# Ledger of designs, part 21: VH-VL binders against COP9 signalosome complex subunit 3 (csn3)

Target 1, 171 residues: COP9 signalosome complex subunit 3 (csn3), of Dictyostelium discoideum (Social amoeba) (q54e53r186to356)
Amino acid sequence: AFKKYKKAIEAFKFVITAPASALSAITVEAYKKYLIVYLIQFGSVQHFPKCTPAVVQRNIKSHCKPYTEFVQSFSNGNINDIMNKASSGAEFFQKDSNWGLVKLSIKSTYRRNIKKLTQTFMTLSINDIAEKVSLPKAKAEQFVLKMIEEGEIFATINQKDGMVTFDECFE
Below, E stands for the ipSAE of ESMFold2; O stands for the ipSAE of OpenDDE; V2 stands for 0.75 times the mean of E and O plus 0.25 times the DockQ between their complexes.

## First folded at step 18 (VH-VL; framework fv_ustekinumab)

Design ab4 (from i5 with heavy chain D55E; at its last look DockQ between E and O 0.88; V2 from the best seeds 0.85)
Fold by OpenDDE, look of step 18:
Structure ab4 (fold): chain C 171 residues (1-171), chain A 120 residues (1-120), chain B 107 residues (1-107)
Amino acid sequence: as target 1 above (171 residues)
Amino acid sequence: EVQLVQSGAEVKKPGESLKISCKGSGYTFTDYWLGWVRQMPGKGLDWIGIIYPGERETYYSPSFQGQVTMSVDKSITTAYLQWNSLKASDTAMYYCARLDLFDYGYFDYWGQGTLVTVSS
Amino acid sequence: DIQMTQSPSSLSASVGDRVTITCRASQGIRNYLAWYQQKPEKAPKSLIYDASSLQSGVPSRFSGSGSGTDFTLTISSLQPEDFATYYCQQYNDYPLTFGQGTKLEIK
């Protein structure tokens, strides 16, 4: 997954930084995806890749306002702000067939927030995790399980009482 | 416009296999979870499970785990619910429904339903 | 499993009436509660999500309230097309569960 996003980012950069005398539709679409995929990969976004043509920089923002606003909402990691911008731009993202990417970026934020909990607490119930990250209990549990499976966090879940114990990381 | 179109009514005998379908249109099929809901005659709604077409991730209700199988064919934006061996108690209306914008777990769009009748 | 209990199971009302349906969860579900309307021989229709958010295209006479375990669906002024069965559904935990339904009939 990590390799996939990195390759995609490079491909989008290639398109965005291509010499241009005018803004093209392809460049606009590439930039939209670049913003979201970059966010997924790194958790923050710079608006323009290095060497982006001036003509692109001057004109592309007017075509990507829902995307730029959405990306900016990630600055504080507040999921409510993110969800609000996602909702506000939902039709636009869907029209561009980028809703899936938007969802992935949101999922990434939840994962980061869960990971932060592992650094602060020794143990939490699934319910507590869900409340802290603003997810339904079932969804929070899914995230935690998947993160454990993927080695993103080190934790054990007691299925009897729903308590999650965060294990010590050797790193 | 978002639409879920389900296959036609089925009349089967106990022990027979069945696969009903739900075709999604008007949205990106792989970006939304789809769920199945059973409604027995004159009864309420029972959640069967949900499936994410993009990754084929599934969650079943314990009551339906092992009893039915959810699947998808992304190429034709179609979801399926199948039985290997039908029982008379499987007689019901079956709805496919799309999960909400953020995949929380409520259904925003519904198919018209497929009536399945299983009788000797 | 989280049990959802609706009350009443059925009620009769007249056009123009204010109607209230209650849904109680066996445990806390915060605001992860949806309401659906189902007319005879039709598929359910989404009305309310997140306990109080109105689904797009749904008339403003419909409203939802509540949090935790007790929820309410209100129709401020009943219209002829509102006679149907209503279901609540929690999505805080799996399995997803529905209330048994409330049949709203014409008086």
Scores: ipSAE 0.890, ipTM 0.945, lowest interface PAE 0.5, mean pLDDT 95
Fold by ESMFold2, look of step 18:
Structure ab4 (fold): chain C 171 residues (1-171), chain A 120 residues (1-120), chain B 107 residues (1-107)
Amino acid sequence: as target 1 above (171 residues)
Amino acid sequence: EVQLVQSGAEVKKPGESLKISCKGSGYTFTDYWLGWVRQMPGKGLDWIGIIYPGERETYYSPSFQGQVTMSVDKSITTAYLQWNSLKASDTAMYYCARLDLFDYGYFDYWGQGTLVTVSS
Amino acid sequence: DIQMTQSPSSLSASVGDRVTITCRASQGIRNYLAWYQQKPEKAPKSLIYDASSLQSGVPSRFSGSGSGTDFTLTISSLQPEDFATYYCQQYNDYPLTFGQGTKLEIK
């Protein structure tokens, strides 16, 4: 139940903000994970943690280019740009063993977008949801069902016609 | 290099049990769904199901629900397809295949296949 | 279930020919269609995803088009290694379903 992202973010912050006279490989790796995990947790574009050493701020972006481009696509881009940046960087993310985190950040974005639909519409079909969030119908249904089960949204699905009715509080 | 290496051919009789394997390497096994596809002799491709090793979540084709069991052992990056009681109609080539980069539903890497022959 | 129907079931062609293979879905699948090539005694190989996107390492003579229910695979100039069976597959809905295949043979 308890999300571990806050603990992880604080650990990465400690590494990134540690006093430094030069940029270390450990700091680069912590920053890569910080960018993605921050995006998962807060759904917004990243900033340097407070008290990040000047030497880190000056030198780190050239070491993390696929990551900074990916994260920036969330603030400037449509879903197509996000997916293109993820795809373009996929080999780098996989080599770093961070592809799983990148996929989690994309998954969290789909969940946020689906949740926004529950705030705007009273009823939508699964196919309408899938089209609006740019997913295959099967995947959109999986998200909706899991979000209902986890209490993230309150909805009922009519299995005969695939219509989803969004409820305010019926739990 | 992404590889899916399947267990060898099997010759069985109706009513026997069988468990065939698919070992993944060259990628993070728990980051991708893995699927099973049947090809009956001289026929096309039938989707059996997909399994997510990270959470052991499964989806089966209705045609195969209750007929076969998918499982995974993350510690050796291996997926399994299992029958408790084989039928002659289970004679086919069985492929494991990895779902695409974003798990949308197409298969980007395939195993070499395991031929299963069930005859009496 | 979404039925995928390929046309033709088989065809003969010569090296250098332009070939088209069609795939029709029984209901709309937007662009969630893939194409595979399978040679005898071999596993299928992914060629195209998202209806028109070429998989890495696939020659540019292969192309895909279409959306909704009607899709086409085109090989612009056949090579000897292209004689195989081709399958389409939809991934919009479960169960995932394949076309029955199109066998491309030497004329």
Scores: ipSAE 0.797, ipTM 0.909, lowest interface PAE 0.5, mean pLDDT 90
ESMFold2 (binder alone), look of step 18: mean pLDDT 92; pTM 0.941

